# VH-VL binders against Isomaltosyltransferase (ctsY), part 3

Target 1, 124 residues: Isomaltosyltransferase (ctsY), of Sporosarcina globispora (Bacillus globisporus) (q8rqv0r968to1091)
Amino acid sequence: VEYEAEFGVQSGVSTNTNHAGYTGTGFVDGFETLGDNVAFDVSVKAAGTYTMKVRYSSGAGNGSRAIYVNNTKVTDLALPQTTSWDTWGTATFSVSLSTGLNTVKVSYDGTSSLGINFDNIAIV
Below, E stands for the ipSAE of ESMFold2; O stands for the ipSAE of ESMFold2 at other seeds; V2 stands for 0.75 times the mean of E and O plus 0.25 times the DockQ between their complexes.

## First folded at step 1 (VH-VL)

Design f05 (framework fv_firastotug; at its last look DockQ between E and O 0.58; V2 from the best seeds 0.00; counts 0 for: pae O 7.9 > 2)
Fold by ESMFold2 at other seeds, look of step 5:
Structure f05 (fold): chain C 124 residues (1-124), chain A 120 residues (1-120), chain B 108 residues (1-108)
Amino acid sequence: as target 1 above (124 residues)
Amino acid sequence: EVQLVESGGGLVQPGGSLRLSCAASGFSISSGYYWSWIRQAPGKGLEWLARIYHSGRTYYSTSLKSRLTISRDNSKNTLYLQLNSLRAEDTAVYYCARVEYGDYGWFDPWGQGTLVTVSS
Amino acid sequence: DIQLTQSPSSLSASVGDRVTITCRASQSVSSTYLAWYQQKPGKAPKLLIYAASSRATGIPSRFSGSGSGTDFTLTISSLQPEDFATYYCQQYHSSPYTFGQGTKVEIK
């Protein structure tokens, strides 16, 4: 299941279309102030470990973003440098989710680095 | 070619107001970049003043926030800076600049600057 | 706010010298959010280095940058007469973006 960043709940960030190769209708940029994030309502039928895939671009270097599940930080996800801002990478992470609704956030917090462009997440 | 041209400088009296323009050419100011105003007092260093994002989100230096407004008019492809209650220390060259490389961080290009002199 | 302090505030050097300018931040700054500018009298600043160590287009190879955390360095490996200028570091790690106070480089 794929969740487009531009249709998540955006806090302190913005949707943009100024780079090619995004899915859906755009991507999210503007991660600058601590606490800037995109949140998703992720529903699963069974508690367990899932693979989260984050599609992103990080043209300036190796970036990172904090991942929160139900308002608890679960990791700092590495986002290796992409060749350019028009190329997109996928970072993967194992995430534990509870049965039913989970709030998943991709956030810029005190351990995060670089501006990045955030396209979508997938939960598999 | 991206060009930025500041205007609206000149001699003003203390207590007055400053309204500066930055005319952009070679691109649209709604193109997904940050736009900043930076000033430099004579013989002094650079001071960042304010930033506006293509979405209209704004940020201000904390020391000037109460006297400062950054804005834009997309139909005129022009950025603006309003500074009120002018003081002698506001004498400076005022630059506008674009943030490059995916809207993150450094300033390139800069305009040529417009001089504001506050004199009693 | 993150304050940047450059040292030295000025220096005098001969053509061919290796020149080192340092920038110290009041808080940790990711190396990828540090830039250096050159400004000649009467001109706007010009970008030299972005992401602490990446040379901007058209900048001679004698200019290099390094550092991480709170300590960053701009190096001119063999000073040329056209390098007479003031140099500024700038952080873009967090708002407000701030500059160092500048380092004036004079040719002896």
Scores: ipSAE 0.013, ipTM 0.616, lowest interface PAE 7.9, mean pLDDT 85
Fold by ESMFold2, look of step 5:
Structure f05 (fold): chain C 124 residues (1-124), chain A 120 residues (1-120), chain B 108 residues (1-108)
Amino acid sequence: as target 1 above (124 residues)
Amino acid sequence: EVQLVESGGGLVQPGGSLRLSCAASGFSISSGYYWSWIRQAPGKGLEWLARIYHSGRTYYSTSLKSRLTISRDNSKNTLYLQLNSLRAEDTAVYYCARVEYGDYGWFDPWGQGTLVTVSS
Amino acid sequence: DIQLTQSPSSLSASVGDRVTITCRASQSVSSTYLAWYQQKPGKAPKLLIYAASSRATGIPSRFSGSGSGTDFTLTISSLQPEDFATYYCQQYHSSPYTFGQGTKVEIK
């Protein structure tokens, strides 16, 4: 299941279309101020370990973003440099989710770095 | 072909104000790009002043924030810089530039600049 | 603020020389958030290198960039007559974006 960043709840960020290769109707950029984020309501039928995939572009360097589940930080996810801002990578990690609704955030916090363009997440 | 043309420079008295324009052509300023103003005092280096994003969000150099306003008019495809309370050290060529290949930083293309002279 | 200091401030060189210009940052800069510009008198700066080592479109291969952390280098492998200019480094790691003071390359 894919959740498009431009349809998430955006705080301090914005939707953009100035680079090719995004899914849906755009991607999110403008991560600059601590606390900038996109939040998603992710519902699962059973508590357990899921694979989260983050589709992103990081044309200027190796970036990172904090991932929060239900307001608890789960990881600082590395977002290795992509060859250009028109090239998209996928970063993956395992995440524990509770039965029912989970709030998942991709956030710029004190351990995050660099600007990145954020396309979507997938939970599998 | 992307072109940027600055205007509005000239001679200004200390304590006065100015509004510079940057007319863009070959692309829309509302379409997912970022813009900066940079200045260069005669015989000196380059100083970044301000940035405006496609969303309208603005950022300013810390030292000049109280005297600067960056803005835009999407219908005229034009960016503006307002500088108030002018001082001798504000004498410079003022450039506008598009941010290339990222949200945050390097500049390509540049305009050719407009000279502001603050005289006593 | 991240301050950039270039060395040397000026140099004289002959056509065909290898020229090396350094840029030192006051704080660590991600190696991909550094750019180099060329500026000729009366002209706007022109982008040469972005992301520390990537040449901008149309820039000759004699221009190269390298470095990481606080130390970055622009190299011109065989100086041409059109390369006599002032060169600037610029960081875009964090706001405010800052430039080095410039290095003037003059004909000997």
Scores: ipSAE 0.036, ipTM 0.647, lowest interface PAE 7.1, mean pLDDT 86
Fold by ESMFold2-Fast, scan of step 1:
Structure f05 (fold): chain C 124 residues (1-124), chain A 120 residues (1-120), chain B 108 residues (1-108)
Amino acid sequence: as target 1 above (124 residues)
Amino acid sequence: EVQLVESGGGLVQPGGSLRLSCAASGFSISSGYYWSWIRQAPGKGLEWLARIYHSGRTYYSTSLKSRLTISRDNSKNTLYLQLNSLRAEDTAVYYCARVEYGDYGWFDPWGQGTLVTVSS
Amino acid sequence: DIQLTQSPSSLSASVGDRVTITCRASQSVSSTYLAWYQQKPGKAPKLLIYAASSRATGIPSRFSGSGSGTDFTLTISSLQPEDFATYYCQQYHSSPYTFGQGTKVEIK
């Protein structure tokens, strides 16, 4: 299941379309102040371990973002440099979700590196 | 191709203010980039001053933030920089530049620059 | 603020020489967030390299960038007459953006 970043709850970030190759209607950028984030409401029928995929581009270098689930930090996800800002990559990690509604947040915090365009997340 | 042209420089008295313009052509400043002002004092290096995003969010050099205002007019495709309480050390060539992908990046293209001399 | 120090501050070279310019950061510049610019007298800076090693559009292959962390290098493999200029490094890892003091490449 894909969740487009531009349809998430945005804090301190913005939707943009100035680079090609995004899914949906755009992507999210402008992560530059500590606490800038995109939050998603993710519902699952069974508690368990899921694969979370983050689709992004990073033309300026290696980035990273903090991932929070239900207000608890899960990981600092590495987002390695892509060939250009018009080239999209996917970073994956395992995440534990509770039955029903979970809040998943992709955040720029004190351990994060600057410089990514954020397209979507997928929960598998 | 794409071009940025600064204007509004010249001789300014200490204690006065300056208002610089940067006219963009060949592209729209509302296209979702960040835009910056950068200056260079005679014989010295480059100093970043301020940036603005297409959403209107602004960011300033901490040493100059009380004296600087960056703004834009999308209908005129023009960026502005206002600097108040001018000092001799504000003498510099002032450039506007597009930040390639937000503020996470490098400057390209640059304008030609406009010289501001602060002297009595 | 991240301070960038270039070495040397100036050098004299002949056409055909290999020229190397180093840029040292006062703290680690992660994710290769470093660019190089060329500036000729009376002109605006021109982007040469971004992301430490990527050449900008139209930049000749004799220009190359490398490095990570605190140490970065710009190399001109065979200096041409049009390459006599001042070169600047710039980091975009941390606000504010900062530039090196510049390296002047002069004809010998």
Scores: ipSAE 0.013, ipTM 0.638, lowest interface PAE 7.0, mean pLDDT 85
ESMFold2, look of step 2: ipSAE 0.006; ipTM 0.614
ESMFold2 (binder alone), look of step 2: mean pLDDT 88; pTM 0.917
ESMFold2 at other seeds, look of step 2: ipSAE 0.007; ipTM 0.605
ESMFold2 (binder alone), look of step 5: mean pLDDT 89; pTM 0.919

Design f06 (framework fv_firastotug)
Fold by ESMFold2-Fast, scan of step 1:
Structure f06 (fold): chain C 124 residues (1-124), chain A 123 residues (1-123), chain B 108 residues (1-108)
Amino acid sequence: as target 1 above (124 residues)
Amino acid sequence: EVQLVESGGGLVQPGGSLRLSCAASGYSISSGYYWSWIRQAPGKGLEWLARIYTSGSTYYSTSLKSRLTISRDNSKNTLYLQLNSLRAEDTAVYYCAKGTIYTYGYVHAFDIWGQGTLVTVSS
Amino acid sequence: DIQLTQSPSSLSASVGDRVTITCRASQSISSSYLAWYQQKPGKAPKLLIYGASNRATGIPSRFSGSGSGTDFTLTISSLQPEDFATYYCQQSYSTPLTFGQGTKVEIK
């Protein structure tokens, strides 16, 4: 299931369309200040381990974002440089989700680096 | 205080190869975000050549990537640039520079530069 | 590749003058990735402005930057003798990184 970043709950970030190759209606950028984030409501029928995929572009260098699940930090996800801001990559990691509603947050934390453009997450 | 000192320049012959060094002091190259090589032909502007990240990932200018290799030796705190198949057009001052990310991620600039080393390609 | 074109390529000015240099990008770029450098003959470039408008540490307040999209400007509000130099804009929004061709500010 894909969750478009532009349909998430945005805090301190903004939706843009000035680069090609995004899914949905746009992508999210503007992660500039500590605490800037996009949050998603993710519902699963069974508790367990899922694969989370983050689609992003990072034309300026190797970036990273903090991932929170139900307000607990799960990882600092590495987002290696893509060829350009119009070239999208996917970063993948394993995440544990509770049955029912989970809040998944992609956040610019004190451990995060670089500006990145954030397109979507997929839960598999 | 961070200092970068380039070496390895001088007179080189067309068709040959060049290996430049950039010795860093006052800062560990393994702890910074990225390091670049930039050149400037006599009387001309600045041209970015290549960069290497803390992770070891490398990136090159499109027109020169087949002739360039950027590398580093963390134990010597030194950056290197290899340029092959030299032509007269490669005559330039070669700089190494430290790139800094400002404003928590989005802003990039070269804040520390070496003094440069002159490379002259002629017979 | 994103090309940066500076205007003018050179200018003559007197101490106390207000100097403006423009940088035009061939494509729209985020201002966060636009920087300005000063270079004196025989010396390495020196960072003046990063993120289009932020003055680097130790840079006098007479230097300011502005702009967004494709059009960026460096202003020196009251030119001093030490400001006669060549100025370059630079983008890191897309690889390869590129510089403008430079603007030489020379004494009148």
Scores: ipSAE 0.005, ipTM 0.590, lowest interface PAE 10.1, mean pLDDT 84

Design f07 (framework fv_firastotug)
Fold by ESMFold2-Fast, scan of step 1:
Structure f07 (fold): chain C 124 residues (1-124), chain A 121 residues (1-121), chain B 108 residues (1-108)
Amino acid sequence: as target 1 above (124 residues)
Amino acid sequence: EVQLVESGGGLVQPGGSLRLSCAASGDSISSGYYWSWIRQAPGKGLEWLARIYHSGSTYYSTSLKSRLTISRDNSKNTLYLQLNSLRAEDTAVYYCARHKYSYGLWYFDLWGQGTLVTVSS
Amino acid sequence: DIQLTQSPSSLSASVGDRVTITCRASQSVSSDYLAWYQQKPGKAPKLLIYGASSRATGIPSRFSGSGSGTDFTLTISSLQPEDFATYYCQQYGDSPYTFGQGTKVEIK
């Protein structure tokens, strides 16, 4: 299931459409201040380990974002450079989710690097 | 490859207003970078004025915040600086410059050629 | 705001000389995020060094940066004719960004 970044709860970030290749109605950028984030409500029928996929572009070099699940940091996800801001890549990792509603947050925190454009997350 | 070209300088009267432009060519300036205005009075050092991100988020030097507006038009790939209530002390070469938006990378790796503003009657 | 003071404000040197310019901060520069720029008359500044010691692309190896905390140094190991210019340090660890007053390197 895909969750578009522009439909998430945004803090300190913006929705834009000025680069081609995004899904949905746009993508999110503007991660510029510590704590800037996009949060999603993710519901699953069974507790367990899921694959989380982050779709992004990074034309400025190698980036990273902190991932939080239910207010607990899960990982600092590496987002390797894509050749241009119009070239989208996918980063994946394993995440544990509780049955029912989970809050998943993609955040720019003190360990995060470089600017990225954030398109969506997918839970598989 | 990106180039920055400032324009809008010249002779202006004290008490007036000024609008400078910085046009970027080459790769899009819409994401991943902050863009700043920096000035230099004749024979003096560099003074940072303001930065703006693609979203329109801004930060200003405290001494000039009340007279200064930084803005951008992403569709035109252009940055603007508006300076009000001009004083003789605002005479300077005005530069636009870029830096990456991630913390730790806010050094200026690309500068425009500068535009001279002279405030005199 | 972090104030940066460069020493000396000016110096006279000959081609082949080792030139050292210091930059002192009024308080510790976060993560040593300090840059050095070269500026020639009528031209925009050119980035030389970032992160206190990393040389920018295309910058000759005779330019080096060092230091941490509040004390930083730019060294030109063997001055060339094209190196006569004004040099500025800049901290970018905290907003607002601040520059030193500049050091003018003049021909002796």
Scores: ipSAE 0.000, ipTM 0.535, lowest interface PAE 12.5, mean pLDDT 83

Design f08 (framework fv_firastotug)
Fold by ESMFold2-Fast, scan of step 1:
Structure f08 (fold): chain C 124 residues (1-124), chain A 126 residues (1-126), chain B 108 residues (1-108)
Amino acid sequence: as target 1 above (124 residues)
Amino acid sequence: EVQLVESGGGLVQPGGSLRLSCAASGYSISSGYFWSWIRQAPGKGLEWLARIYHSGSTYYSTSLKSRLTISRDNSKNTLYLQLNSLRAEDTAVYYCARSRPYYDILTGYEYYFDYWGQGTLVTVSS
Amino acid sequence: DIQLTQSPSSLSASVGDRVTITCRASQSVSSSYLAWYQQKPGKAPKLLIYGASSRATGIPSRFSGSGSGTDFTLTISSLQPEDFATYYCQQYGYSPLTFGQGTKVEIK
């Protein structure tokens, strides 16, 4: 099951439906100012390494977003250009989570590039 | 600092309609939270009524679905509940409550109520 | 709809007592989808436990939750004067969300 971006806690971003192919009820865009982000609470039974998948579209070029776990930056995730804003791709990386509740944040910060549309995350 | 304030309660006639509001302060209801209305009849337990996502998707109690409408106005940072065809059994304190969704890798989406308003009393009587 | 039945409906206890409240579901509920709330007279409910056993922020360690499947328990290991209240279980694994009928903990 995917954790829809439009259900995350949004700061400086907005929910839209003006491109086809999203899951759930929409997607998040408007990453324009440093600090704009979407935060999710993710609970795991055991501490360990998990695979995080980010579903996105990037019709204007190669983008990137900073990923934070429990307020610590863990990576700058590359989001390569998709065919169009209506074509969705998946970026994958390994993440370490603590037992219980973790806060995962997808943020536009000083190392991030381009606008992207953000659909969901999955932790596997 | 986070505060939910219900209003619109009071004395209402049987067969009438009720529109409650829940004004949120200290944060924006457009920020991806889930919001519910929950009621409690005098001396009785809690009954969940309806839930709305920030995107507008709505979910209702099976027994009350035909009489309830939950809605939201992001511009006013306010939640609403409309209840039609009022009966004496609808007499209760009505609460609005917030859930921040979280994802459990083994079970998917989970939610519970982390903030509650103080409630507004609705009395249905002739 | 999932029905949650709490036992007992009420109990009388003294300060220092160990109190247990049971919540039984009409069908299996994952332990990840059960919460407990405390409600004092004239106040809104307050979250105590979520995920059957995880204590909410600021909740004293004397409160603990356990259970799985259809049977869940809230335990207060040493009852304090401020703990006289009504306690509710809630499942959030199935729509509609449902609450137990409540257990009133009264002074003996």
Scores: ipSAE 0.006, ipTM 0.545, lowest interface PAE 9.6, mean pLDDT 83

Design f09 (framework fv_firastotug)
Fold by ESMFold2-Fast, scan of step 1:
Structure f09 (fold): chain C 124 residues (1-124), chain A 122 residues (1-122), chain B 108 residues (1-108)
Amino acid sequence: as target 1 above (124 residues)
Amino acid sequence: EVQLVESGGGLVQPGGSLRLSCAASGYSISSAYYWSWIRQAPGKGLEWLARIYHSGSTYYSTSLKSRLTISRDNSKNTLYLQLNSLRAEDTAVYYCATDWGSYRQYYYMDVWGQGTLVTVSS
Amino acid sequence: DIQLTQSPSSLSASVGDRVTITCRASQSVYSSYLAWYQQKPGKAPKLLIYGASSRATGIPSRFSGSGSGTDFTLTISSLQPEDFATYYCQQYESSPYTFGQGTKVEIK
C-alpha cells in the first residue's frame, strides 16, 4: 500500500512541485526544524512484520530521518544521496505493525541529518 | 448500521459560540481513519471545514482556522466542532462525515450525518 | 489550491434521458482522486463515485464516472425519478480538499 507524503498529516513541512519525478501531486520538503514531520494512519489486517519503503530525493548529500510507529521510535533511516533533486531513490527497512490502525511518522529529530524531499511511503 | 447524528445547532447572535456534537452508533470512532466537518449555507454548495485523524492531528480550512476547533471523545464515541466568533455568513447546515469503507487510505466521505442547522442572526 | 468548476450549473431532463455532468479542475488531479456525490433537498450528500470511475457500494449501474487529468464526467445513462438532485464533484488529490459548485438536475 502506498501513502503519498502530501496527503499525510504535516507538521512544519510543506508540499512542493518544483522537482520532476514525484508520484501523486507533489512531494514534501522543508524539514528544517527539529520536530518537523509527516504522519500517516496505516491500517493492516494482521499484526506482523512489514517492509516499509521510503521514496525520497537528496541532492545535497546523505540524509536521514527518524521513523516512529505508534509514538515509539523504531529506526533512524539512512537516506543516501541521490544523483540530483530530480532523481528519486528508495530506502527500505522492516517494521512491526499492530492489527488495525497504526500511526507511522517520518520525523526530523535530533538524530536526523540534512534536508531531503519526501515523496511517499509504501507498506508491503 | 453505522449512523452519525449531529446536534447542538440553533440560533446564535453574531460574535457568539456553539459546540456541535456528532454521536456515532454502530461502530467505534477510534477505529475510523479520519473524521470531517462540512457545512452548507442555504441554497449554496458544500464547504469542507475541518478534519481530525486517528493520530489526533487536525486540519482546518485556512479562512476559518482561528474560529474552529475539531475534537473527539473516544469514550463517548462522539466528535465535536467548536465554533467561535460566529458571523452571519456562518449560517449553514453542519455535517459530520467519515470514511467507513473498505479502504482507509483515501479521503472521500462514505458516511454522513443528517446535519444540524446553525443560524447566526441578530 | 485545486478549484473545481461544474458544467452545467443546472439542467432540465426527463425520465429516461441520458444526463452528463462535467467537472473541470484548475490543476491536474493526477491520481484521479475525484469523487461524485448526490444530494436531495433536505438530505445529506451520498457518495456515488470515487477514484473518478469506481461506483460506491449499492450505487446503481446507470451511474458512471470517467475522465482524468483536469476533465471529469458523471453520466446517468437513463434518468430515474429518484435521480432528480444536485450533484457535486470533490477532489481529494491535494489539500485543501475542494468541492465543485454543484449541478442541479431538475424535472423538465
Scores: ipSAE 0.000, ipTM 0.517, lowest interface PAE 15.9, mean pLDDT 82

Design f10 (framework fv_firastotug)
Fold by ESMFold2-Fast, scan of step 1:
Structure f10 (fold): chain C 124 residues (1-124), chain A 121 residues (1-121), chain B 108 residues (1-108)
Amino acid sequence: as target 1 above (124 residues)
Amino acid sequence: EVQLVESGGGLVQPGGSLRLSCAASGYSISSGYYWSWIRQAPGKGLEWLARIYYSGTTYYSTSLKSRLTISRDNSKNTLYLQLNSLRAEDTAVYYCAREKRGYSGYDLDYWGQGTLVTVSS
Amino acid sequence: DIQLTQSPSSLSASVGDRVTITCRASQSVSSSYLAWYQQKPGKAPKLLIYDASSRATGIPSRFSGSGSGTDFTLTISSLQPEDFATYYCQQYWSSPLTFGQGTKVEIK
């Protein structure tokens, strides 16, 4: 299931459309202050391990973002450089989710690097 | 061809409020980039105050965020800075500037000439 | 906040000298998101270098920037009369944006 970044709960970030290739109605940028984030409500029928995919572009270098699940940090996700800001990549990792509602947050924290454009997450 | 012209400076009493304007020409402030306010006290260095993204999102310096409001009027292509509870240490030349490239990397590529604010009784 | 400390705070030099100014950050400036500005009395700052080492449009080749992480350098390879000014470093990796305290380059 795909969750568009522009439909997440945004804190300190903004929605834009000035680069090509995004899904939905736009993408999110402006991760510049510690604590800036986009949060999603993710519901699953069974507790278990899922694959989380983050679609992004990073034209300036190798970035990273902190991923939180239910207010617990689960990883610093590497977001390797893409060819340009109009070229989108996908970073993947395994995530454990509880039955029912989970809060998934993509955050710029003290271990995060670089500005990136954030398009969506997918839980599979 | 981007030009920025600040206005609204002058002598202000301590405890007062101040609203500065920055009139932009040659580029629409709602079409792209970040737009910033920077100040410089006499004989001192540069201090960044606030910026607004072309989409409307605002960012503030941590020490001044409770006293600052950055805003804009797209129909006038003008940026504003509201500063409240003025103190003598707010005496400075206030500049507005465009930030080239925004979130993908940036620098301050166009600056206005600045407007002097003096806070004194 | 990332604090930037410039060294030296001032220097005296002659035309033709090689001038080196250092900027040290209190924490890492990722992606080399660091710029250098020149400011003359009564004037707004002028961008010289961005992304630590890229010269801005119209800036003479005698100006060069280098460095990464916490240590950055601005070099003027052969000082000209118009180069006597105050120079500032600035990081744009982490909000709030911060500037160094400035380095004044004076006539010897």
Scores: ipSAE 0.000, ipTM 0.509, lowest interface PAE 13.3, mean pLDDT 83

Design m02 (framework fv_murlentamab)
Fold by ESMFold2-Fast, scan of step 1:
Structure m02 (fold): chain C 124 residues (1-124), chain A 123 residues (1-123), chain B 106 residues (1-106)
Amino acid sequence: as target 1 above (124 residues)
Amino acid sequence: QVRLVQSGAEVKKPGASVKVSCKASGYTFTNYAIHWVRQAPGQRLEWMGWINTGNGNTKYSQKFQGRVTITRDTSASTAYMELSSLRSEDTAVYYCARGLRYFDWLPYYFDYWGQGTLVTVSS
Amino acid sequence: DIQMTQSPSTLSASVGDRVTITCRASQSVSYIAWYQQKPGKAPKLLTYDASSLESGVPSRFSGSGSGTEFTLTISSLQPDDFATYYCQQYDSYPYTFGGGTKVEIK
């Protein structure tokens, strides 16, 4: 299941379309102040471990974002440089989700590297 | 007010290493990148590399790859640039500069600079 | 590496003159900054993103251009503007600077 970044709850970030190759209607950028984030409401039928995939581009260097699940930080996710801002990569991580509604938040915080465009997350 | 204060001048012999510090104040250190730029006497500015101060990730110019190491100490709000295997052509003023961008996809420009550290390499 | 070529290398002008400094990139770039450096001092940001004026910089300074050709203009030169000016591309790594233009007030 894919969750487009532009349909998440945005705080301090913006939706843009000025680079090619995104899915849906755009991508999210503007992670420039501590606490800037995109949050998703993710519902699962069974508690357990899921693979989350983050689709992003990073044309200027290596990036990273903090991932929070239900208000608890679960990882600092590395987002290595892609060939260009029009070239999209995928970073993966393992996450534990509770039965029912979870909040997944991709956040720019004090441990995050700057400089990524965020397209979507997928849960498998 | 934003300030970057660098360590004092150094005189080194060829083959030595030098470590220059850059102490930041007046802002949240981990919210901004620190870049290093040098300028040989009478020459142009030359970009060396940068560090993400929050997570410690670095990127270096290929010209300096293998000789330059950039680090930081978040508790001291200080960035460091160490250049090894010094040659006479490394004689230059070395600057730290704060990297700023308005959007994540935009690259950095330098809004504040340290005062510079003169490193002289002579036999 | 993207090469940045500035012209002229030295420019002599009088107070009140309109001064233009050019910067040419060896390939198309979108992100150019201009810096002012006075003798014995660190560079100071004037403009970024080709045409955006940095806060606190006098309005007599302006940047323009796109692609491979960029210009810094000082509309009415003041004594405080004696300095060397550098363009810089920050479109791709490594970031590169022009050779500088020394503005002498005479």
Scores: ipSAE 0.000, ipTM 0.524, lowest interface PAE 15.3, mean pLDDT 82

